VH-VL binders against Probable septum site-determining protein MinC (minC). Designs and how they scored, part 5

Target 1, 220 residues: Probable septum site-determining protein MinC (minC), of Prochlorococcus marinus subsp. pastoris (q7v2x8)
Amino acid sequence: MKLILRGIANEFIKSFSFKNFEIDQNFFDKLITKEAPAAANLITENEKINSYELAKLKLILEKHFIKLSNIYSNNRETVLSGKSLKINSTFLKIKDLENQLPLDPSYLKKDILHKGTVRSGDRISSNGDLFIIGDVNPGAIISANNNVYVWGKLFGIAFAGKNGNKNASVASLYLNPLQLRICEIVAIGPKEKPKGQHPEIAILEDNKIIIKPYFLNQNL

## First folded at step 14 (VH-VL)

Design P6 (from M3 with heavy chain L104D)
Fold by OpenDDE, look of step 17:
Structure P6 (fold): chain C 220 residues (1-220), chain A 119 residues (1-119), chain B 112 residues (1-112)
Amino acid sequence: as target 1 above (220 residues)
Amino acid sequence: EVQLVQSGAEVKKPGSSVKVSCKASGGTFSSYAISWVRQAPGQGLEWMGGIIPIFGITNYAQKFQGRVTITADESTSTAYMELSSLRSEDTAVYYCARESEWGDYFDSWGQGTLVTVSS
Amino acid sequence: NFMLTQPHSVSESPGKTVTISCTRSSGSIASNFVYWYQQRPGSAPTTVIYRNNQRPSGVPDRFSGSIDSSSNSASLTISGLKTEDEADYYCQSYDRSNQGWVFGGGTKLTVL
């Protein structure tokens, strides 16, 4: 099991691994943040956790101003346990759980700027924001922990919020992806879309991907 | 220091049910797990299950699944253990115990309730 | 799932040192904390050791706990044995696979 601590702005703080729920003072001291309340995500792989065990963990965390905000697991019973405690719990395959694990704190906010067409078979992934100046062709796969920006036509597969950021978005001058993913939510782009349309942005709303026109901020 | 006071001894017939109470005083109730442990005469300790009152979440030992019900009333700081379909083998002293602030060892115990099952 | 096995009884004279073992049947004894309880006749159990080797407030330093991975056992050691130490002692550990608490069978300590 892993706890990933995040700040109010969903910034990565640190992560810890533990084998069972017998958390002692020494372990917990490492989790405590003095500046502000933190949020924690629990990631479990091949572990069955019941609601009682989760409840105890939740209480310990809350006592020290840490909110257990998300649970990601490939175990369905664990997900159900989380839901029973009104914790946002998501079933993920093992390969997707890995995307919830921070690699290195030093890389977690690394933005990437790519200039040129992303062709079929190409894969580009960013631990921060991903900005593409060019088209993303069908068969191409682009992903980012945070936002994906395509300053061109998006026809391939785009994955934003790779690290569980629910505020992640996908924006393009022409949004017509084969597949769109934000966190654990997947949507398929429209098969028929008129040419010459305005920029659009895809976001999560009520745990669904919605696409809307991308208007400039008048305060810019 | 928290004190746990249990209800009095019970004598029951086979097939009946018993409900034992455990009232907590001198400390917080809702955020501490309460477990029930029984001890047959001359035998060892056996964990039955527990409850976290603030969530109403329970955990039962597999041996007692479907036959034991643990509940809690936060307003009265009282936990309950109901055991149904009683049999002679259920004759034991039943203890309520509070888990520590870390949810591990039992740091407080009730005085025990003797439940005798006899025809 | 695992069981915890204790000797049925141990005895020793006052002033001496006694050790009570608690052997885990499967999995590593170090995988979970071990707790020890003292139960005097006619009384509820009380904690004497928690988390392998920690003493609660009020428990004399004559009581100590240890873990031996080689034998997959935990041990409760009582030095300077006193008459008041005569009691049943139980080890306890959490079974993650069974998601429940497991007690040893208990050991009756007689002070001769």
Scores: ipSAE 0.846, ipTM 0.944, lowest interface PAE 0.5, mean pLDDT 91
Fold by OpenDDE, fold request of step 17:
Structure P6 (fold): chain C 220 residues (1-220), chain A 119 residues (1-119), chain B 112 residues (1-112)
Amino acid sequence: as target 1 above (220 residues)
Amino acid sequence: EVQLVQSGAEVKKPGSSVKVSCKASGGTFSSYAISWVRQAPGQGLEWMGGIIPIFGITNYAQKFQGRVTITADESTSTAYMELSSLRSEDTAVYYCARESEWGDYFDSWGQGTLVTVSS
Amino acid sequence: NFMLTQPHSVSESPGKTVTISCTRSSGSIASNFVYWYQQRPGSAPTTVIYRNNQRPSGVPDRFSGSIDSSSNSASLTISGLKTEDEADYYCQSYDRSNQGWVFGGGTKLTVL
């Protein structure tokens, strides 16, 4: 079994393996990071896990302010167990479970921090995460193999998950893009957006781009 | 420290059902798993099953599946164990026990409830 | 599925050291934590060791736990035996295959 820890913006933090749901100091040491993970994905291969066992794990994670957000398993009973706990649970073949693993650490080293406004006609692309401190104007195109962060207003086109990472996200303090793309899925922004500004994040769910408020740890 | 107080002794006939209660006080209830363990006279401990109240999720030992029902009332911080189709072999002291905050060992126990099954 | 086997009884004089074994029938003893409970006559069990070798607060350091992979067993050791240590002792471990808790048969410790 493997836990994939992610931050508030769904950014990859850390992954580690464990053999059972029994908690020891080693487990805690792996769980507690300086990055303060907010969510975790559970990947299981050839493991039958019942709802009771999953519930225990869920509780442990929640005590550390980590939401068990996704379960990927090649065991149907495990998936059903996850669903019974209202955890997004997906049955995958073994060959597809690997696709849920974190990208190569070298990918994370390719992060780009851009300070300033991205103007019309500009293109910025990162082979890792892309962090923009500033606005992304209409006509600008920003992309990343992984996550896109716009600490400003996003009015241009944003493409996350360029490398096929379905866990990629687009987050902004003001999310009003002309177009969003996560992996192969494309969404067009609304023509009008309310004046109220709050952080939002776009993610993939059931092969659809959904936008939700950017909360730290809701429902914990 | 949490205290678990169980209901009183029961005398039952074969084929009947018994429901034992376990009330928790002095601590949180919902986020801790409550297990039931029985002990026949002069015998060892036997795990029957457990419940995580906050989720209403139960887990039963295979031996008791279909015959035991574990429930919890969060409003009263009380767990229940109902055993049906009672047999003489079910004569035992039944304990409720709370698992630790990390979901492993039983860190608190009720005082036990004697259930006697006799014709 | 596995069972945990304990000796039925052990006895020793005060001040001495006793060891109670708990042998797992299948799978590695190291695969899951072993817990130990003390049960005095007429009382509910209390934890004396958790996670193989950890002591809860209030449990004297005379109590210690260990595992031995070579014999596939866990051991509870009580040094400086006292009269108050007379009790039944149970080992416990979680069975992932059976998805439930398993207890040993218990060991009656008599202080002579």
Scores: ipSAE 0.877, ipTM 0.947, lowest interface PAE 0.5, mean pLDDT 92
Fold by ESMFold2, look of step 18:
Structure P6 (fold): chain C 220 residues (1-220), chain A 119 residues (1-119), chain B 112 residues (1-112)
Amino acid sequence: as target 1 above (220 residues)
Amino acid sequence: EVQLVQSGAEVKKPGSSVKVSCKASGGTFSSYAISWVRQAPGQGLEWMGGIIPIFGITNYAQKFQGRVTITADESTSTAYMELSSLRSEDTAVYYCARESEWGDYFDSWGQGTLVTVSS
Amino acid sequence: NFMLTQPHSVSESPGKTVTISCTRSSGSIASNFVYWYQQRPGSAPTTVIYRNNQRPSGVPDRFSGSIDSSSNSASLTISGLKTEDEADYYCQSYDRSNQGWVFGGGTKLTVL
């Protein structure tokens, strides 16, 4: 069965497959943070699921701020179980279940341009570069396979190079994040608040995250 | 860490019923599944069923369908298991156990309650 | 509908290694996680292995778990046996068709 998550990335839908209601801690690592608000649709094919099993899943998701909003199944008993939990549940044949699946992330636009503030509890994930025109509030998380650019103030969590790109960077007009991550390297945000009114960029050098003025990298 | 304390041993006659309590303290109760597992003397463990207290949703092993009733009282953080139409083969230690926050293995167990069914 | 079959008893000397098997009668052992519980005499069970091969905090690393799809079985391995390891051991897995938990029959470990 598949769990389709919405509200994590502005223009992207995340999907996750799991079996037999055995979800482990690694499932949630793919969400980057359990602070992000999200909604989930459960899509099941040929699975008989009772209300007890669904209730367990619902509670696990809720503990991580994910609402189980819809269930789509070709099994009548699964649909009835969802309805008993007051979850919108729809019976669909196998062919129609495929219409509920999101496009494979490989078919989605790689880069994201987001205009507006990323508020606490929001998550945006890009398969390429991520460009934010606005602020990133505390409690928000933004991520990209490549670079993250914030034309505004960055207070939340930023994760660049999540596909293994060690040349990825995080740049902001006011770089004061709670946490920075580039590839597999994690750093807690700087103790001192930025004082200048100039852009800064975080990069990975010698397996360490360093922050420097952005002016030195402008050839574009 | 949750602690589960069960009611004391009971002696019952065949055909009667028994209700065992399981009080949780020192942890979260309502949003975790509580299961009941029994163990006849010299025998192995046998799952009977469980409840998710916040929803009152139960799940019973087929062997016990119609004879077992599992309930919970959120206000007292107490789960109950009632087994009816008792037989001598129902003589066992009855355990309550809380499932992990991931809804899988049993991460906390009560001390067990001996129920003896005899004339 | 499956059963989990364990040997009735196993024994081994202190300091040695013992392996307790848990064979699934139908369907694949890999379909669901396997869990292992220790029950010392007079005590409630406690978890020693969860999700095939993970140890809860406080369980010594001499306890390990594994899955073998070719024999359709799980194994609990205890190395460096101590007399305190003398107990009953139960495997457990979830039965999706019956939508409930299944325990193995149990294995009495004697440390001689």
Scores: ipSAE 0.539, ipTM 0.841, lowest interface PAE 2.2, mean pLDDT 84
Fold by OpenDDE, look of step 16:
Structure P6 (fold): chain C 220 residues (1-220), chain A 119 residues (1-119), chain B 112 residues (1-112)
Amino acid sequence: as target 1 above (220 residues)
Amino acid sequence: EVQLVQSGAEVKKPGSSVKVSCKASGGTFSSYAISWVRQAPGQGLEWMGGIIPIFGITNYAQKFQGRVTITADESTSTAYMELSSLRSEDTAVYYCARESEWGDYFDSWGQGTLVTVSS
Amino acid sequence: NFMLTQPHSVSESPGKTVTISCTRSSGSIASNFVYWYQQRPGSAPTTVIYRNNQRPSGVPDRFSGSIDSSSNSASLTISGLKTEDEADYYCQSYDRSNQGWVFGGGTKLTVL
């Protein structure tokens, strides 16, 4: 389950996941933001939630001056439960969510496979993983909420984890980007790259971008 | 501190119904879930169901579905549990319990109501 | 759906430490919080542990709760056992699949 917190102008504040309706301090901490959320949308996938459980959640949110405004679920019982509490509830197939509602980009994961060279001036952005089969030339900008994979040479700008995913990575057969960004951390590529060609991956460690050789899993 | 006071002991015949009350005092009533838990003599605790008074929303254990009715009167801060088609096996102490403000653990309990079902 | 299994009884001498286990039959014990109640004879239950390891106000620090994912069980530990600790103890957890509260069978603690 996921809550999307929104402000009074329906602006996106933050989203977070939770597993059960047993609310703890961590849950409350997530509700407390400087932006003072006024509304929340509940998104559920394959979760059966009854009116009792939703009522509890509703009460908790209201105590924090947050209105449970919308419920989106692929479970009909959950939708009915929401309606019984006079909450705007919508049944959506998971596959249709991307086309129907402006939901949290992290929930609407959309991977992109691009075949071909990304040229200077081109921008490609994915709300999921981005996989490029080809080169990314200087002047090109590629980005993804999660991981960036370049099955070629990366010479442009790559941005992984644009949604704050600290586990995001940038991998390439030849990693020589003009600029590399993972979340909020930015690294500038060296002016001179070794002549050796081997796959590399950039990850975050201790809030620093580190680049290391990318090795195949030997256990596969 | 919230106090839950239940109605007195009941003696019932098989096939009859019993309605136990639970009055809350010293705190808010409507926004806290009230659950009913019973305990047969020498046995463990068994959850029967609950109600959120402000919404009138109930949740029942499957075992008691169709036989138990939980209601609440916000004006009197009183929750009720009615159990029908009583059997000897329903002989137990019945507790009302208030769930915490976070809707989880039972932070307050009534003193219990003994219901005896005998021919 | 799951059940919570507790030992029927445990006993220990005053001043010692006793542990009461609560094993979940299916699903992860870590998926839902575990609560513990103490019930003395002729009295209603009272909470001694909530959310796995939290103590309500008034509960002495001799009481502690833990979760062990490897054994899929929760444990209530009482250190410095006192005579007043003699009671039945019940674990409780919420079953999302059944959408209801589940209690363990209870454990009778005897202080020798």
Scores: ipSAE 0.864, ipTM 0.944, lowest interface PAE 0.5, mean pLDDT 92

Design P6 (from M3 with heavy chain L104D)
Fold by OpenDDE, last read:
Structure P6 (fold): chain C 220 residues (1-220), chain A 119 residues (1-119), chain B 112 residues (1-112)
Amino acid sequence: as target 1 above (220 residues)
Amino acid sequence: EVQLVQSGAEVKKPGSSVKVSCKASGGTFSSYAISWVRQAPGQGLEWMGGIIPIFGITNYAQKFQGRVTITADESTSTAYMELSSLRSEDTAVYYCARESEWGDYFDSWGQGTLVTVSS
Amino acid sequence: NFMLTQPHSVSESPGKTVTISCTRSSGSIASNFVYWYQQRPGSAPTTVIYRNNQRPSGVPDRFSGSIDSSSNSASLTISGLKTEDEADYYCQSYDRSNQGWVFGGGTKLTVL
């Protein structure tokens, strides 16, 4: 279960997770922020919440001048509970719930350097180049307007050229993604790949994604 | 400090219904959940259900589902609990209790209402 | 669904320390907060512990609460026992499966 806090202009403030709908001191510490959130979205996965429980949450939030504005859940009963409280509630499949998760504002930087493993469920997007020092695990999604560089093993999904830059590329020390996307072109990685580490780069040629050994331009 | 004052003792026959009131004073009413808890003679506490007056939302224990009705009148700051199809085993002291501002523990209790069910 | 089990009675002399246990039958005791109520004869219950180990205003620090995951139980500890502490004590927790409050059976504390 995740609560996404937003400001008066619907700007993202922060998000945090809590389990079993438990409202404890940690929850309150996370809820009370200097940014003065005005609205919250609740995202639930495989969680049944009745109208009374939601009403309590709503009440707590409202006491703190936070409107529970949206509920997204893959549980139909939770959605119905939300609707009974006149809260915009939407049933979504699990895969679509991910789309309701905002990116960390830090990921909105033009160029992003991320150090560490990108784990399953994580999403990192850059408005410029994206540099990952670490592995990108299956289930992770990384994207950039321009180039994606993974100085590690790429096993997740990588999307370069979000803004239609056909010169965008995806490079990795070990390139074995579940899916590659450059602009509108999508490719699926092979199921079997040699175990040896070999830097490779994926680029667009003739509207096809091609993978080749990564050679640095010596003139750069 | 909030005070909860309940209606007086009741004597009822089996099969009848009883409605107990709980009036809150000295604090806000609508933004606090009110629960009802009963205690049979010499027995422990048993939660029956609750209401959040401002939303009119209720929650009932499965044991009492269909037999208990909890309501609230915000204009009079009064909560009500109606129990129908009374049985001898329903003989108990019935308490209203207000949940804390965070909606968890019962921070205030009524004085209790004795309901006796006898033929 | 779970039940909360308490000893029926405990007794101790004034000035001593007594502990009342509350054991959860299923699921982790740490999954939901435990609350404790004191009920004197002829009176309504009053909260002595909330959220496992927090004391409401007016409750003396002689009262403390704890959770033990190994035994899947919560405990109410009363140090420096006083005659006025003689009462019934109830633990309480919320059952998400049943979506309702659950009380323990209560423990009668006698101060000898």
Scores: ipSAE 0.815, ipTM 0.914, lowest interface PAE 0.6, mean pLDDT 92
Fold by ESMFold2, fold request of step 17:
Structure P6 (fold): chain C 220 residues (1-220), chain A 119 residues (1-119), chain B 112 residues (1-112)
Amino acid sequence: as target 1 above (220 residues)
Amino acid sequence: EVQLVQSGAEVKKPGSSVKVSCKASGGTFSSYAISWVRQAPGQGLEWMGGIIPIFGITNYAQKFQGRVTITADESTSTAYMELSSLRSEDTAVYYCARESEWGDYFDSWGQGTLVTVSS
Amino acid sequence: NFMLTQPHSVSESPGKTVTISCTRSSGSIASNFVYWYQQRPGSAPTTVIYRNNQRPSGVPDRFSGSIDSSSNSASLTISGLKTEDEADYYCQSYDRSNQGWVFGGGTKLTVL
């Protein structure tokens, strides 16, 4: 369960996680004295909390000048307990509880950085961007929900925009794949090998995969 | 420092009820949870339940649900525990205790009240 | 719901070190803080350890607490034993599923 701490002007200060109604007093006191929060929202998932337990939390917060303003939970007994204490309490299904959380930097762990050659038979899939520092051999398959970047030679199969991101791209120092996919569009790799050592990027334009020079100045 | 003073020892017959008082002085009463813990002769500690006086909200251990009633009177800073349908195994020392500001450990204990269930 | 199991008794000589265990029967001992109480004969309990390893003001630093997830237990350790340490000792933890406090069965410490 989480407390979302806010200041007097309703500005987000901190998301404070705790287990089983047990708060690390020293950590919490340090956070409170440094940040001076004025309000808190409680967000719980799959927790049955009675009015006695909530009342204790409410009093702990009030002794530190923090108003427990809202409770969001997917447990109806918890919501009823909050209402019995005259706290705004809302039942939300798990899928809807995320709307009550601030954005958290842990979301960024979706990207993958791979150093080394992706060998024939290997598969790497990222839920964000995929960065390869090395070559991608003909029998390898790499995919990402967003962009694919190969700092090396791409010979295998690359799939960008796997989750439907039409703005996704595949970039490589030497773009010679067996197959490219961007979103739902599939293209067979170029019949002609790349001519130089310049980077290239594959993008979707008007439902067509287009390969362009990447980071090249076209004013020359 | 809060002090908890309990009512005196009692002798009761099986089937009757007992009500033990716990008066707080020298500290804050209404905004702290007050728990009741008993100890049968030669045995360990057993939590019975508690109350948060400012809200009148109680929480009872399942073993005692239906037999125990915990109340508080803010005007006198006094908590009460009533145990009904007494049996011989209810012979024990009954303690009140104030929970800490964080609602976790018991930071002050009453002196205990011996309740003897006669015959 | 869970139980906390303590040895019934332990004994040790003055000046020595004793450890009293508190084993949780189901779920992790680390799920909830463990608290330790000392009860001398004829007296109310007093807290000697809170939140696993913290000492209240006035409790000597020879009292310490720890958690061991591998054995699923908490321990109260008393070093430099004194005759005044002879007492019953109880561990305690909160049971979130039953929404109530659980005490261990107690350990009688004898200082010979």
Scores: ipSAE 0.668, ipTM 0.878, lowest interface PAE 1.4, mean pLDDT 86
Fold by ESMFold2, fold request of step 17:
Structure P6 (fold): chain C 220 residues (1-220), chain A 119 residues (1-119), chain B 112 residues (1-112)
Amino acid sequence: as target 1 above (220 residues)
Amino acid sequence: EVQLVQSGAEVKKPGSSVKVSCKASGGTFSSYAISWVRQAPGQGLEWMGGIIPIFGITNYAQKFQGRVTITADESTSTAYMELSSLRSEDTAVYYCARESEWGDYFDSWGQGTLVTVSS
Amino acid sequence: NFMLTQPHSVSESPGKTVTISCTRSSGSIASNFVYWYQQRPGSAPTTVIYRNNQRPSGVPDRFSGSIDSSSNSASLTISGLKTEDEADYYCQSYDRSNQGWVFGGGTKLTVL
């Protein structure tokens, strides 16, 4: 079996093979990259896979912020299993399976300003800084190559510095995320509850994520 | 360090059903596979099936297909195994077990529930 | 699909080494990881070996696992045998063709 990893803008990142649904450290090491994959396609040849096996793979990928988006297989049961999990699943003959490799997309760095609530199941990824004017609900995932700023309440998952920028930060008016990631370092709940209604900023210091009050100086 | 606590021992008549519970605490429940394994007196371990609670997706060993129903309640972090049409050979200790955080081996086991079926 | 066959019992004196075999009936033992569980009377099983040869934290290094492709078997080896090692031992592997877990029949280890 082969996974094709893509970023949030559908850009190809990498592909790799694995077998038998027994996940080893090598499998996990391939998922953790500076490009921060957001989606995966599964390509299988002559493999009968049930919905239980696919569901386990889907959950492992989701724990690593990767959506299993497509399944391509020459096995009918595998396709039906994928459909039962509401994954876009397509039967293809062996010769057509190789045609599912992605074209390399163009890559542009840009900051993103998003106005509105980021709801459960939504993903927003910036190739620069990410600014959210609104709340980030549980089950939402936001990410940026550089900094993440949430003008609102952050309950979901935030990933700053996804290109390896260790100076990246996550700031919000109410910093209560399910998970924070800065570069390769992850902090998960439970976290100290926010006290009062002052902005907080998460930064990476000494290979650990720390949270500080974010008080701006008035310089006029 | 997840802890699995099972319901108490039961005595059943042939032809009836039994439902064993398995409550998880101290760890993530919904996104881990929970399996049921039984052990007849003086005999070995036998995998019956499992569930992935967040999806409600089950997988049953062929021997138990049609007689076993495995369910989960995410709100209480509890899995259930129901075995129907009980026979005397179903007398066994029934264990629940959780797969590891990596989807690998059974890293946590319940204490077991003795089900006795009187012929 | 396949079966995992273990000897019904093995015995050995304290301080010695015992090996418990687990032979796969069809297909290669190397196709899937082998796991080993210890079960003392009246208790639930506990893992002593995972992924063929790895130990969970807290398991003494006198427990080791190995794979022998020529005999198509896995082995659990316990060196420096102690009376507390007296237990039943089960191997386990995933059966991809039946899409389910398979346990060996179990081996009763007696410490003489």
Scores: ipSAE 0.592, ipTM 0.837, lowest interface PAE 1.7, mean pLDDT 85
Fold by OpenDDE, look of step 14:
Structure P6 (fold): chain C 220 residues (1-220), chain A 119 residues (1-119), chain B 112 residues (1-112)
Amino acid sequence: as target 1 above (220 residues)
Amino acid sequence: EVQLVQSGAEVKKPGSSVKVSCKASGGTFSSYAISWVRQAPGQGLEWMGGIIPIFGITNYAQKFQGRVTITADESTSTAYMELSSLRSEDTAVYYCARESEWGDYFDSWGQGTLVTVSS
Amino acid sequence: NFMLTQPHSVSESPGKTVTISCTRSSGSIASNFVYWYQQRPGSAPTTVIYRNNQRPSGVPDRFSGSIDSSSNSASLTISGLKTEDEADYYCQSYDRSNQGWVFGGGTKLTVL
């Protein structure tokens, strides 16, 4: 099971995995932001959850000022359970669950500038270009319809060209991602990154992701 | 410090129904799940089901599905367990128990109610 | 669905250490938290261990819990055994498949 947490202003999305609703204070310490109640979506894959279990989760979240806003599941009974609790619940196929994000007006912007570290579990997505001033840690996922720029170290997962733009790129001052995706092409980062810190850019060439030093020119 | 006080012992005939009450005091009632657990003489603990009063949502063990009804009255902070079609095998001490704030272990128990089913 | 199996009885002398096992029949014991209850004669159960190895307030530190994935079992260990520890002990875990709480059969601990 996954909880996708968003801030009140939709300034961030955090994804957390948990099992069997075994939630404790440590779990919430990771979720709770200092300033505002949050909303969460529950995503379940191949899990039957009854109304009783969901009710318990709902109560726990509410006690921590988190509203369970949506449930997405490929299990019909889980969806029905959600509905019985007056939670917006949607049946989705498995292929659609992993990409399900709450509607965030901020991500509808053509370009997003994010300042700060993107931590594990965090997600940032742009319908345009995404520019991050900071590091993208392992476990973080960043995506954009067009280009991704990381003015820092990229250790997480980056997805450029969500809209099918084959000219989309991923650039970073230090490019060492866990995974890169440009359009439909996926590349896994090497186990060992060569020493040396210089800007690099990942692009599509011949339907393959190629990483090269990032030299600014008019042809890129 | 919550206290759970259950109704008194019952003697019932086979085929009849019994309704046991569990009143909570000294703590919040509505937002904590109340479960019912029974124990036959000399036997182990057996979970029957539970209720979350604030939502009126129940969960029953399959063994008792259709025969047990768990309800709650928030105004009186009282949970109820009704078991119908009683059999001699239903002779047991019935406990209400409150789940912890995390909805896991039973952190508070009633004193138990003996229900004897005999012809 | 799974069952939790406990020994019917265990006995030990005061001051010694005793271990009560709780074996899960299917699925990993580590998949769900295990809880332990103490029940003295004529009384309701009380929690002695929750979430595998945590003690509620008021429970002596001579009570401890552990999980062993290799044997697919949980264990309740009582060190420095006292006469007051004589009771029935039950393990408990939540079964997501059955969507309900499952208790072990209970273990009668006799302090010799």
Scores: ipSAE 0.848, ipTM 0.945, lowest interface PAE 0.5, mean pLDDT 90

